# Designs tried in a protein design chat: VH-VL binders against o60147. Part 388

Target 1, 175 residues: o60147
Amino acid sequence: MLEKNKYLYIFRHIQTNQVLLSQGNVLKKTALFQLPYPLQKPVAPNGMRPAKLRKDHWVPLLKVEFPNESMFQSVFMQLLNYRKYRSVQPLTSDLLKLPIPVRRRKIMRQEVPNTIADLADILNKEKFPENSVRLQLSDKSDSEYADWPPSVQIDSEEIKLSRGFREKTTVDEAR
Below, E stands for the ipSAE of ESMFold2; O stands for the ipSAE of OpenDDE; V2 stands for 0.75 times the mean of E and O plus 0.25 times the DockQ between their complexes.

## First folded at step 20 (VH-VL)

Design kp1 (framework fv_dargistotug; at its last look DockQ between E and O 0.53; V2 from the best seeds 0.71)
Fold by ESMFold2, look of step 20:
Structure kp1 (fold): chain C 175 residues (1-175), chain A 118 residues (1-118), chain B 106 residues (1-106)
Amino acid sequence: as target 1 above (175 residues)
Amino acid sequence: QVQLVQSGSELKKPGASVKVSCKASGYTFRSYSMNWVRQAPGQGLEWMGWINTYSGDPTYAQGFTGRFVFSLDTSVSTAYLQISSLKAEDTAVYYCARGPYLSYFDYWGQGTLVTVSS
Amino acid sequence: DIQLTQSPSFLSASVGDRVTITCRASQDISSYLAWYQQKPGKAPKLLIYDASRLESGVPSRFSGSGSGTEFTLTISSLQPEDFATYYCQQDYEYPTFGGGTKVEIK
């Protein structure tokens, strides 16, 4: 009997460092709605939304295993809300003085540290059992963007997959 | 035990409005999305859209952006579908269905038949 | 907008038969496909999600396979309670349903 999804998958854009949250190890087209401002707009305060999903542009950032689906769903919905909240906040005066392309790049480069900090903030506020949440990163130094609660066990092994979270053998066996 | 219980059948005249309720129990209401699905008599299933139960933000499928309104009362774990200016073509069974964010639908309400006739 | 085409739209079968229903997507949807069973006057019931994962409480005679644009639902040995209409649904984009396959007793 397979357990329903209890894994959070987070992707990073190889060029912009924008972040997408995923319930599966392959991005859905609707994941792009997490990014503010479609590319069709002339200006965007916090980032850009590509017109289409280019799966070859998105690589693993981190993976989180929760104790069960319900806990995963709770954290996932909260993380989406944190992300929306950040996207509508007023820009600082220092950012507003920058040329628009420079401003966009600076904002987008904050998505990785901001997302990791938001995840840790949610986990620090939730009451999960000690060592019940396994965190695995593509770059272990990224854990330094946040202070993690005792519930989080940071895996010493980095994610080695270069284009996704799916292992070919596991996918072939499941299908 | 996850359960979605909808309000009873409705018989309405054109131009009236109706509000269908969907009361959820047995799970954390704000952790799963709530979807609305329509099935006209003898027809297939049609996704109408969903509401983010954490934020309250609705998303409507193409063709459902005018007279259809999704809402929540999280204090009683209840989602609502309101249809205004009812037309005969609105005659259908309306289902609520929960699922992960923009995903499959693992639990469904029993359906609410709305009949619109002169 | 992703269209799902089910085939056949109707089939007649006997208890014990092996039944295969196909769902074709208008574009690559990875493995983001679900299957539902609906009996007359009842709500749909989830059978399969993510193309091949069996929902809890669903008998093991149901299985799903496929990825990309071609998907199948298989019932290895029909039982009397399996006569119903079956729908596929994708969730790669905003959800859409196939047109359904009605399985009737022969």
Scores: ipSAE 0.687, ipTM 0.852, lowest interface PAE 1.4, mean pLDDT 88
Fold by OpenDDE, look of step 20:
Structure kp1 (fold): chain C 175 residues (1-175), chain A 118 residues (1-118), chain B 106 residues (1-106)
Amino acid sequence: as target 1 above (175 residues)
Amino acid sequence: QVQLVQSGSELKKPGASVKVSCKASGYTFRSYSMNWVRQAPGQGLEWMGWINTYSGDPTYAQGFTGRFVFSLDTSVSTAYLQISSLKAEDTAVYYCARGPYLSYFDYWGQGTLVTVSS
Amino acid sequence: DIQLTQSPSFLSASVGDRVTITCRASQDISSYLAWYQQKPGKAPKLLIYDASRLESGVPSRFSGSGSGTEFTLTISSLQPEDFATYYCQQDYEYPTFGGGTKVEIK
């Protein structure tokens, strides 16, 4: 019998750096539901939740292989929760002093590092067996956004994706 | 083993309310979503929505907003479906079903028949 | 919403027969399709997920194939306990079910 899904894929939008969690290497439309509504606080940029999924607008951020489905599901659910929690946090005084477009850009730019940090935090709390979690990063420098527990083994292998997703380019690396 | 045990059959009058329970065991309750599926007599399966067992956030499918409320008691690993202002057309078997986040449903409750009749 | 159309709605077969049920999606859902078996008075049982992955404990005579918009559930050799109603379900978007296929004894 084949094991159920134990792979977490995280994608980022090539323009907005928004992040989507995926239970596979092909994004589902339901992934878009992770994006905040424009009317939610903090105020999200207009059009942050597109009606259609454009696979070519998303590139891989990281891939995580867990020892089993249960561990994967636990971490996945927690990641969703962390993201939601951040989205409802009051804006800091410093952010409120910024023009709305600047504020939005700043918040959006933080999604990638915040998500990575969230993942590391969750994994630290879970205390999985040593080297039991395999982490692949599209950009190895992204690993610097967090301190990883001993359970995490960072793999240098390239993330394999299904057709339809953009591969990371030099331009993407500069972002 | 994973089990979902639902409350017993209900007979209600139109306008009444019903609350169906679904007790989960054999796994980490907050690690899997809980879904509700309706099946009218002799009809197919209809997804009603789901509740995030970690955050408690419910999402309702189109046609199941307003009178339908998903809730949790995580202390006893139980999900609830409440239907208010019952109508005859609400007569159906209601299933709770575990699954990964907005995915398939790998374990099902035995179903709860709710009959609405005057 | 994504619509799933199953065919046929009814199928008569004999023990030992190869049975094929089709599920067509109104749009591309990649491989995000599951198959369920439901017997009268019982809850549905997951057979296949992600189009072709066999659920643990399900007999190997069950198999799923397809991607995009067309999917197939195959029972290689129908057994007496396989007479039931089968449903496909997509999870590319919010879950929806097919209309079901009732497999009856010939």
Scores: ipSAE 0.846, ipTM 0.934, lowest interface PAE 0.5, mean pLDDT 91
ESMFold2 (binder alone), look of step 20: mean pLDDT 94; pTM 0.958

Design kp10 (framework fv_dargistotug; at its last look DockQ between E and O 0.60; V2 from the best seeds 0.72)
Fold by OpenDDE, look of step 20:
Structure kp10 (fold): chain C 175 residues (1-175), chain A 118 residues (1-118), chain B 106 residues (1-106)
Amino acid sequence: as target 1 above (175 residues)
Amino acid sequence: QVQLVQSGSELKKPGASVKVSCKASGYTFRSYSMNWVRQAPGQGLEWMGWINTWSGEPTYAQGFTGRFVFSLDTSVSTAYLQISSLKAEDTAVYYCARGPYLSYFDYWGQGTLVTVSS
Amino acid sequence: DIQLTQSPSFLSASVGDRVTITCRASQDISSYLAWYQQKPGKAPKLLIYDASRLESGVPSRFSGSGSGTEFTLTISSLQPEDFATYYCQQDYEYPTFGGGTKVEIK
């Protein structure tokens, strides 16, 4: 069988630092449904989903290339669920002491490091072959948010993607 | 090989309930979303919603809320569609379909015909 | 919701013909479009994903093209087994299907 998508793209919002997972190099509107809004249970399609996707508000955070679709899908689903699980966890006492707007901002600012840490944790548990997973970061310093397993090879070059989408000159074998 | 096998045809009366099963095999069940698609006789395909095979969280499309319930038994890699308070308009073939997260559907069950008639 | 409009709804063709089916989206969906083939009494079969990616096992006579709002499924040389109903499906938003195109024997 031909390999399908084996690329994980993660985007961050330029203002809020919120994070979206993407199976493609172009953000889908459905990606917005990943945002932690516990009171917004989407019933497709309805007006409860987030507003229109502004692709220009999202910049690439990292790109992960997996050996095959199966590994990608496994990690993607786990990462998605890690995020959801975290979003429903009780707030710490320290956070509860903060005004709601400040609290929200603080939580949002933690999405990037939390997501990266989640990814590393998932990959650590998966025990993929050494150097089988290629990680490209828009900012190399972001790799410091986690301890990466031997399966992960961090590229020396940063990803060169435009806001919200992949450049046409960028060639991927699958997606 | 990936395979989705659904339960057999159902004949129900209005007001009754039906539960359709979809057993998956040949892949990691939790790695792909499970979707439900309805097709009324002679009509097109309608996406009913999907269920997160990791968390068990269902999401229903508009028009498929209330009487429709998606569920899982991950121990046997099986997804379920339950329809309560059946109506004549519920008469259709119901498909389970695997796919990446909110994407296309690469593997389908053979479909389950649910006929609702007095 | 994103509406997908297929054209034509019905298409009569002969074996060997080049067949083109169009799917128009109500808004830009990038390349997040799939094509399915459905034969009577059978489940849909994925043919194309991501607008132009051929699903494994699908004959090369099938091809998909397009982006944004206009998409096409092409059968370069129609075979007897290709008489069926074809559906487009977008996954840019919550999935929706086109109305279908029935390819019949001329």
Scores: ipSAE 0.844, ipTM 0.931, lowest interface PAE 0.5, mean pLDDT 91
Fold by ESMFold2, look of step 20:
Parts: sequence; C-alpha cells; structure tokens
Structure kp10 (fold): chain C 175 residues (1-175), chain A 118 residues (1-118), chain B 106 residues (1-106)
Amino acid sequence: as target 1 above (175 residues)
Amino acid sequence: QVQLVQSGSELKKPGASVKVSCKASGYTFRSYSMNWVRQAPGQGLEWMGWINTWSGEPTYAQGFTGRFVFSLDTSVSTAYLQISSLKAEDTAVYYCARGPYLSYFDYWGQGTLVTVSS
Amino acid sequence: DIQLTQSPSFLSASVGDRVTITCRASQDISSYLAWYQQKPGKAPKLLIYDASRLESGVPSRFSGSGSGTEFTLTISSLQPEDFATYYCQQDYEYPTFGGGTKVEIK
C-alpha cells in the first residue's frame, strides 16, 4: 500500500556547510526561507541566506525514512521550529570575541552538528517503535553528533549520490 | 477522519469587520500548516497565506499584508481569519485548507461566503 | 510569484471521452504541482500531488504527468461526476493557482 511522503531530506551547502530541510528530494525555492538572513545582510548567529537557490551547491547530508506521513510531518515542523529558535538567540561571548569573518564561518559550520543533534533530540522524545526510523548519512561519522534512540536504525551504507538526492536519470534511446 | 468546519456565511456593510473560524478535527493540529484561500465570485483560487500551527507565526501573500489577520487557538484546534475595514471587493468565499509546510492542500473547509454590500 | 497558465479555459466533452488539461509554469518548478477538482458550491478536492501522485480515494481514471514547466491532467474515461472546474497549483514557491479549466457536458 502506497503512503504519502514519509521521507526527510537534509541538504548541506558545499561551501558554507549551511543546512536545508526538505520534504522532497529536490529543493524548493521556499527552502531558502529556513535561513534567517539574505547573503548581503549582516550575519545572524545561525548563518546567511544565499541570494538564489543554486541546486548544484546543495548535496545530501542525510535522509530519514519515518513509519508514516504524520510522524514525518510532526518531526519536520519541530525541526523548523528548532532552527527558528536558534536564529533569534544572542551570540555567545566566545563567538563575540572572534573576528567577524571567522565568526560567520563558525556560525554556519555549526548548522550540521546542530541539526543532527536537534533531530536526535526530537526522536529521543518521540514514542516511535524500535527500529522504525531508518537513517542514512553521507558521512557516517556525523552520527556521532548525537545519541540515537532505539527507534533509529542507522543504515550501514552511506549515501553515494553526488548531486542532491535524485538518482541519475538516463534518457535511453536503446531498444 | 480529517475535517475542517468553518463558521457560517456573513453579510456585512463596508467598513465592518468579520472573523471566520476554521475548526480542525481528526488529526494532530500542530503537525500541518493552515492556509487561507480566497475565491471571488466567478474567479479562480487565490492563496492568501498561511499560519504556522506550531508557533502561531502568520505569513501573508503579497496583497494581503494589511487588513487580513491570521490567528490560532490551539486549545480548540481552531484557526481564524479576521478582515477589518471591509470593502465591496472583499466579497468572496474564504476557505481554510491544511497541508504540509508550504505544499499542496489535502483537506479543505467547506468555505465561508462573506458578502460586503451597502 | 510563479504564474500558471491552464489550457483550455473551457472544454466540452461527453461521458466516456478522454480529457487532457495542460498547465504551463512561468519557470521550472520541478515536479511540485498539484491538481484540484471543484464542483459548483463546493470546496476544491485534491486529485494529484507532486505532478503524478494520485491522492487516496481518487479514481484511477485520473492521472498526472509532466515536470519542469509542462504538466497534464488526464481523465481516461470521463464520468458524469467529473464535470467540474479543474485547477493546477504549484508549491515550488509560495503557492499559486492556475486560472482553471471548466469541463462541461457537450
């Protein structure tokens, strides 16, 4: 029986390591609104927003398969709210001591570990069945940013796709 | 079963205000976006914006940033659309519709006809 | 906002006909397109999402296809209950709707 979307797709920017959450394997233009500020504005503690969506600059970070669509939606909405909450927090004293270019880079590079930790925090609080949530990473060492509940089964195989989550489509003229 | 039930039709004079309610049932209210869609007489569908049911933060489409206010009462799983300083051109059917974050709309309310006439 | 242009605006058809409605987007929207059916005095009803995915409870005579800027809704064998107005909607950007296609009895 076919279910509605139950997959979370998380992308990482190849240059800045900023993170975008997606409901599909191709990013929507609206995904950029998850980043708090346009690229040309003063850097917020959680990073900068690129002026336009460059799909070739966003690569797989991780993919999560949930038991059903409603569980996916609950987690997705909570993750969005975690990102919003972080975006309005004041800078730490350690960050304020850094030169501005260094501070910006460090803030943006925090998005990968922060997002993974937030995902795990949500999953640890949820009452999902054991081994019901399949997690696949592009770099398995990234799982070490968090402690995962028994509901999570981490796939032994890393994501091998090099451009987004879409598998290569071949237009085939062969018979 | 997912259901969105809207308040009844309204007949108003120009300058008045109206508040349309949309009561949700049969699903986890905070897990799905709540959207408002307008359909003027003889016209197509127009997305007015949405409200984040987790945070209560509204987002308004271009052209709806003034007299239109979205709000929630999560204790009763209800979304509201308030229109102030009603004009004749506000005459329309107003729908609430739920869906995934900034996505398609899988369930709709029955619609609320607001008629603004002198 | 992304503009969606539906064609035709009206079509006249008989029960049993194959009906095809097109929706053209002003820019590439990948597969982020939905189709709705609306009968007079009723709310729209979701038929197709993500260009080609059939919503639960929708008859299999409805199908969607396309990606990028060109999309179609097909009704393989028109039934009496299918006479309605059909709208496309994109969600690549903030949602926008097509102008509608009214399917009438010939």
Scores: ipSAE 0.676, ipTM 0.845, lowest interface PAE 1.4, mean pLDDT 87
ESMFold2 (binder alone), look of step 20: mean pLDDT 94; pTM 0.957

Design kp11 (framework fv_dargistotug; at its last fold request DockQ between E and O 0.69; V2 from the best seeds 0.77)
Fold by OpenDDE, fold request of step 21:
Structure kp11 (fold): chain C 175 residues (1-175), chain A 118 residues (1-118), chain B 106 residues (1-106)
Amino acid sequence: as target 1 above (175 residues)
Amino acid sequence: QVQLVQSGSELKKPGASVKVSCKASGYTFRSYSMNWVRQAPGQGLEWMGWINTYSGEPTYAQGFTGRFVFSLDTSVSTAYLQISSLKAEDTAVYYCARGPYLSYFDYWGQGTLVTVSS
Amino acid sequence: DIQLTQSPSFLSASVGDRVTITCRASQDISDYLAWYQQKPGKAPKLLIYDASRLESGVPSRFSGSGSGTEFTLTISSLQPEDFATYYCQQDYEYPTFGGGTKVEIK
């Protein structure tokens, strides 16, 4: 029997290092809704929501396979809202003291690490069975941004990069 | 099993307000988005918007801003649709529908008929 | 918004017939399309998601195909309980529905 989606895809913007969560290996336009509007405060550096999805600006960051749909959906919603919450928080005094270009660079550098850390934190709290969650990264070194619970098995193979989507491989399952 | 149970039919006069409830059960409420879909008599389905069941943030489709308010009571796994300043054209069946984040809708409430008539 | 055009709007068929309903999108939506069945006085029921994935509990006589801008719902052998209105729905952008196809008894 076909199982409903249990795969989380995260994409990274090639310039801004912003991230988008995806329930499929092909980005949807709705993924852009995760980004702040230009008028929204605080203003994300180079991260304003564009009118159109430029798939060629996004590359896969990681893929997560969950034991089942329910677990996936739970983690997805939590991760989505972790990012949302962070994005609407006021900038710290330390950041505000920095020149704008420096501030932007610092924030941009934190997007990927923060997202990965959030994922790890959520998974730590979920207490899934050991080795029940499979994590595949485009860059294995990105796994070092977090301490992973025993439930997470990190693949030795890196995902193949494709702009706007992750190409299916022989080991990929249908979403 | 997953179930969405909506409040009963409503008969209202123009200018009045109505609040439709949708109680969810059989799954983790905050793990799935809640959507609202309108269907006027003899017409097709219209997506009205959705509410983030985790954060409570609503998003309204074009044409459903202003008089329409999505809300939650997470303590009882219930979503609400409130329509104010009702108009005759608001006469329709309103559905709540569960689904993954901005995706398809796998479970639906039974619908709530709202009739606006003088 | 993405417009979905269903064809035909009305379809008369007999039990046992092969029925095909088409849904065309105004732009490429990949495989982010779902099909629903709705009977009078009832809520829509999900049949197909992601263009071709059969929802649990749905009879195998239902199938979906297509990608990009053209999609089809097929009922291999129409049963008495299949007379209903069918809707396609895209989720590439904010969800929108097709106009529906009413399958009536011939």
Scores: ipSAE 0.870, ipTM 0.937, lowest interface PAE 0.5, mean pLDDT 92
Fold by ESMFold2, look of step 20:
Structure kp11 (fold): chain C 175 residues (1-175), chain A 118 residues (1-118), chain B 106 residues (1-106)
Amino acid sequence: as target 1 above (175 residues)
Amino acid sequence: QVQLVQSGSELKKPGASVKVSCKASGYTFRSYSMNWVRQAPGQGLEWMGWINTYSGEPTYAQGFTGRFVFSLDTSVSTAYLQISSLKAEDTAVYYCARGPYLSYFDYWGQGTLVTVSS
Amino acid sequence: DIQLTQSPSFLSASVGDRVTITCRASQDISDYLAWYQQKPGKAPKLLIYDASRLESGVPSRFSGSGSGTEFTLTISSLQPEDFATYYCQQDYEYPTFGGGTKVEIK
């Protein structure tokens, strides 16, 4: 009998470096709701959320295998909350001084390091067994955005972007 | 292991309100979304929306943005559906159902029949 | 919203029959489709998730297949307890349900 999903998939936008969290290796249209509307009014219509999910614009950032589905769900919901918390914080005065296009790019560029740091923060506060959480990155240097607990084993093989989310030793879903 | 137990059936007059409870047990309440699904007599299933059990933020499907309110009491692992200004067409069985975030529904409550008649 | 069209709406069958129910989506939903069984007076019960994955405790005579826009639920040998209404549900977008397929005793 197959176990329910225990994998976290994180995607990065090829142009903006925005991040989407996923429970599957193919993004759902509802994933776009993780991206906030523009923080500044009245220029909201030019916000950070694309109107349409362009599958060719989202590539693997990282994949995490948890010990079981319940632990995955706990971390996933917490990580979503971290992203929401960041999205509602007032902009700093330094950011507000920037021209809008520059401000937007600076905010979006922080999503990768912020998401990785938040994931590690959650994992450091959780007491998972040693080496029970397997992390695979598209770029192993991205692991340097955080300090990882002993529970995390960082896979030596990077995710190959030209081949999608296909792993040498793991196949979650066909294609 | 996992159980969702809903409050009992309700008979109401038009214009009244009702509050259906859904008590969860056997799992970490804040790790799974709570959904509400309506089934009118002899009809199919209709998703009404969901509440993020971690944040407490509700989302309502189109057509359910007015008189329907989702809420939580996380201290007792309970979700609530409140329907105000009841109409005859609100007569239905109301289910709570849990699942992964915006996903399938792996556990369902037994349903609460709300009957609205004058 | 994503429209799910189930066919047939009604099905008469005998114990032991192989039963196939289809669900067609109005757009590509990958494999984000679930199947439920509902008996009169009871809550729906999850049978299949992610198009083909069997839920724990569901008999192996149930199977699901398909991806994209066309999906099937198959019961390899119909049993007396399988007479029920079956619903598909997509979760690629906000959840929507198919119209249901009632499986009746012939």
Scores: ipSAE 0.730, ipTM 0.872, lowest interface PAE 1.3, mean pLDDT 87
ESMFold2 (binder alone), look of step 20: mean pLDDT 94; pTM 0.956
OpenDDE, look of step 20: ipSAE 0.845; ipTM 0.932
ESMFold2, fold request of step 21: ipSAE 0.720, 0.676, 0.599; ipTM 0.869, 0.852, 0.833
ESMFold2 (binder alone), fold request of step 21: mean pLDDT 94, 94, 94; pTM 0.957, 0.956, 0.956
OpenDDE, fold request of step 21: ipSAE 0.868, 0.858; ipTM 0.940, 0.935

Design kp12 (framework fv_dargistotug; at its last fold request DockQ between E and O 0.63; V2 from the best seeds 0.77)
Fold by ESMFold2, fold request of step 21:
Structure kp12 (fold): chain C 175 residues (1-175), chain A 118 residues (1-118), chain B 106 residues (1-106)
Amino acid sequence: as target 1 above (175 residues)
Amino acid sequence: QVQLVQSGSELKKPGASVKVSCKASGYTFRSYGMNWVRQAPGQGLEWMGWINTYSGDPTYAQGFTGRFVFSLDTSVSTAYLQISSLKAEDTAVYYCARGPYLSYFDYWGQGTLVTVSS
Amino acid sequence: DIQLTQSPSFLSASVGDRVTITCRASQDISDYLAWYQQKPGKAPKLLIYDASRLESGVPSRFSGSGSGTEFTLTISSLQPEDFATYYCQQDYEFPTFGGGTKVEIK
């Protein structure tokens, strides 16, 4: 019968370049908890998590098709853990000297290359069959952030906004 | 093939503690989240929260942050629910349920009845 | 929290009848909705996930439809073993369940 989800969807914030991982082609509201610090003042002055999910602000970065659900789930959980590990690392003294807005932007701009490198690191450690993991990017040059194992086949077609995995704008996002 | 087997029913007094186990088999334990769901007698289903089986990090639903503790022993593919300072209102069937990250629940344990009475 | 309202709360039907159960969400949840069957004294069993996808091993008389805020579970030809309580559950936000629909067979 039909196999459950075997697709990883990764979104990028159109303004900040922050990254969200998803098991579906529409972001869940809980995806925001992947971001390490809320913007809410009482929790963290260095916060980078938006208060609300604005679906019109998140666009496709990449999509990965795995051989089956079990392999997808293994990679997804590991990738979430990589992101958590990075989020609890102490800030460097050079970062701490920067004004908070500048510091936030510098940290957020690393999420795309870091996430792609982490994904490739996981896939290099896994022993998937050759060409069994199909990778499609919105910008093919982003594949250059990592060295990919033989298991990965990079699609020649880029994800387009009109052809990507973003659903139509909700009523709350129409403004 | 996938199976979740829970520990047996418990009869407890108010103020006591209980630890419910949920042993998983037939799949890669660290690849799927483990959820806990409560059902009071004659009532509906109530999500209590989940534990990330890869990292060990629990998340508790609103109302379950005080006396309820989720934990794991990944070496034996087992999740635990501990309830301390038991109250009569804790009388319920407690289910463990597996699923993708914060998703639907495709496999359930048989349930563990915890009865709290003086 | 996203509230799910099921209707009806109770229904009676004859073997062979078509039964429809509705779940309404307090906000748009896309297709992030699941349906469960629970028989007395048993654990819930997943029937439908992602609004319309049938779980493996579930009889084809069960189907799901809907998106956004309104969803339905349909049993095309009710069987005696379908006597149970049915729950919807959303996973767009932290999971919540509907109040349930008890189906009684005459």
Scores: ipSAE 0.769, ipTM 0.890, lowest interface PAE 1.1, mean pLDDT 88
Fold by OpenDDE, fold request of step 21:
Structure kp12 (fold): chain C 175 residues (1-175), chain A 118 residues (1-118), chain B 106 residues (1-106)
Amino acid sequence: as target 1 above (175 residues)
Amino acid sequence: QVQLVQSGSELKKPGASVKVSCKASGYTFRSYGMNWVRQAPGQGLEWMGWINTYSGDPTYAQGFTGRFVFSLDTSVSTAYLQISSLKAEDTAVYYCARGPYLSYFDYWGQGTLVTVSS
Amino acid sequence: DIQLTQSPSFLSASVGDRVTITCRASQDISDYLAWYQQKPGKAPKLLIYDASRLESGVPSRFSGSGSGTEFTLTISSLQPEDFATYYCQQDYEFPTFGGGTKVEIK
């Protein structure tokens, strides 16, 4: 009895800090479609959606293990929509008052925190069993961006995913 | 149990429109994407696109833009495929299929035959 | 778009035979490949996902293997109910299907 996928992987772009959600530990090309179209407002911080997936430009942000596939799918879809909703919202007046480069930097700095906060918020609402969700972060300090519900157990060990690829094996670590 | 039930067969004339329904049950509707797959008589399977059941945002595959419209009625866990300006070449069985976000398809409707004939 | 080429298109076999169907992708799709079985007048049925994971309820005589660009579906011992058309499907990009392999009775 093989269990279906119950793992959420999140990657961030090394330059733009854009975030991609993944159902697998290898990024799919379709993940790019999570990003706004270049002509859509608000425009991505770099002003464009990459035409091609450069896996080496994406580093792991976090990994989440859910109790089962159903719970994973629920959270995944919600997280996608949280992000989508935010991405299509008009910029605040405060942001609009800033020069474009400053504005972009500010938005970019908030993508990771916002994603983590969204995840925590969704998990808080789901009311999963205590310690039933396992969270691994590439940077443990990123956990401070949110208040986590009792359902979430934060691993002391950081995630060991390679850029845009599968989790590092002993062979990978030797490279 | 998970079940997708589609509307019955349709016979239409060229230029007409058709709307196929796909009612889902046995799971949380908004937790899985709904895909549409076309199969012409004696031919293979063609992915037409999918609709985000949470946001209602559709994505259409190449070749299925313009005349094809995906929609939802979340209150009854139902997805719809509308085809306008029907052509003879649109004659096919149309399937709705549940799946994780742009992934495989684990549950399928029984299919809806749409026949376009003068 | 990613093209999937199945081989053979037609396969004649007998009950009890070991059957192998190949699916080749035009580019590396990792393990994002699924296999389906379709019988006449019926909807496709998921057999294998993520290249080698057996869908719940599917007999263990079905197995999938491969990664990257070459994949195989194997039926260890063909049963009467296994005569059908089989499709591979990739989800690395927008989903596309192979051309299908019809397994017929010899």
Scores: ipSAE 0.857, ipTM 0.932, lowest interface PAE 0.5, mean pLDDT 92
ESMFold2, look of step 20: ipSAE 0.756; ipTM 0.881
ESMFold2 (binder alone), look of step 20: mean pLDDT 94; pTM 0.957
OpenDDE, look of step 20: ipSAE 0.842; ipTM 0.930
ESMFold2, fold request of step 21: ipSAE 0.754, 0.743; ipTM 0.879, 0.878
ESMFold2 (binder alone), fold request of step 21: mean pLDDT 94, 94, 94; pTM 0.955, 0.957, 0.957
OpenDDE, fold request of step 21: ipSAE 0.856, 0.852; ipTM 0.935, 0.931

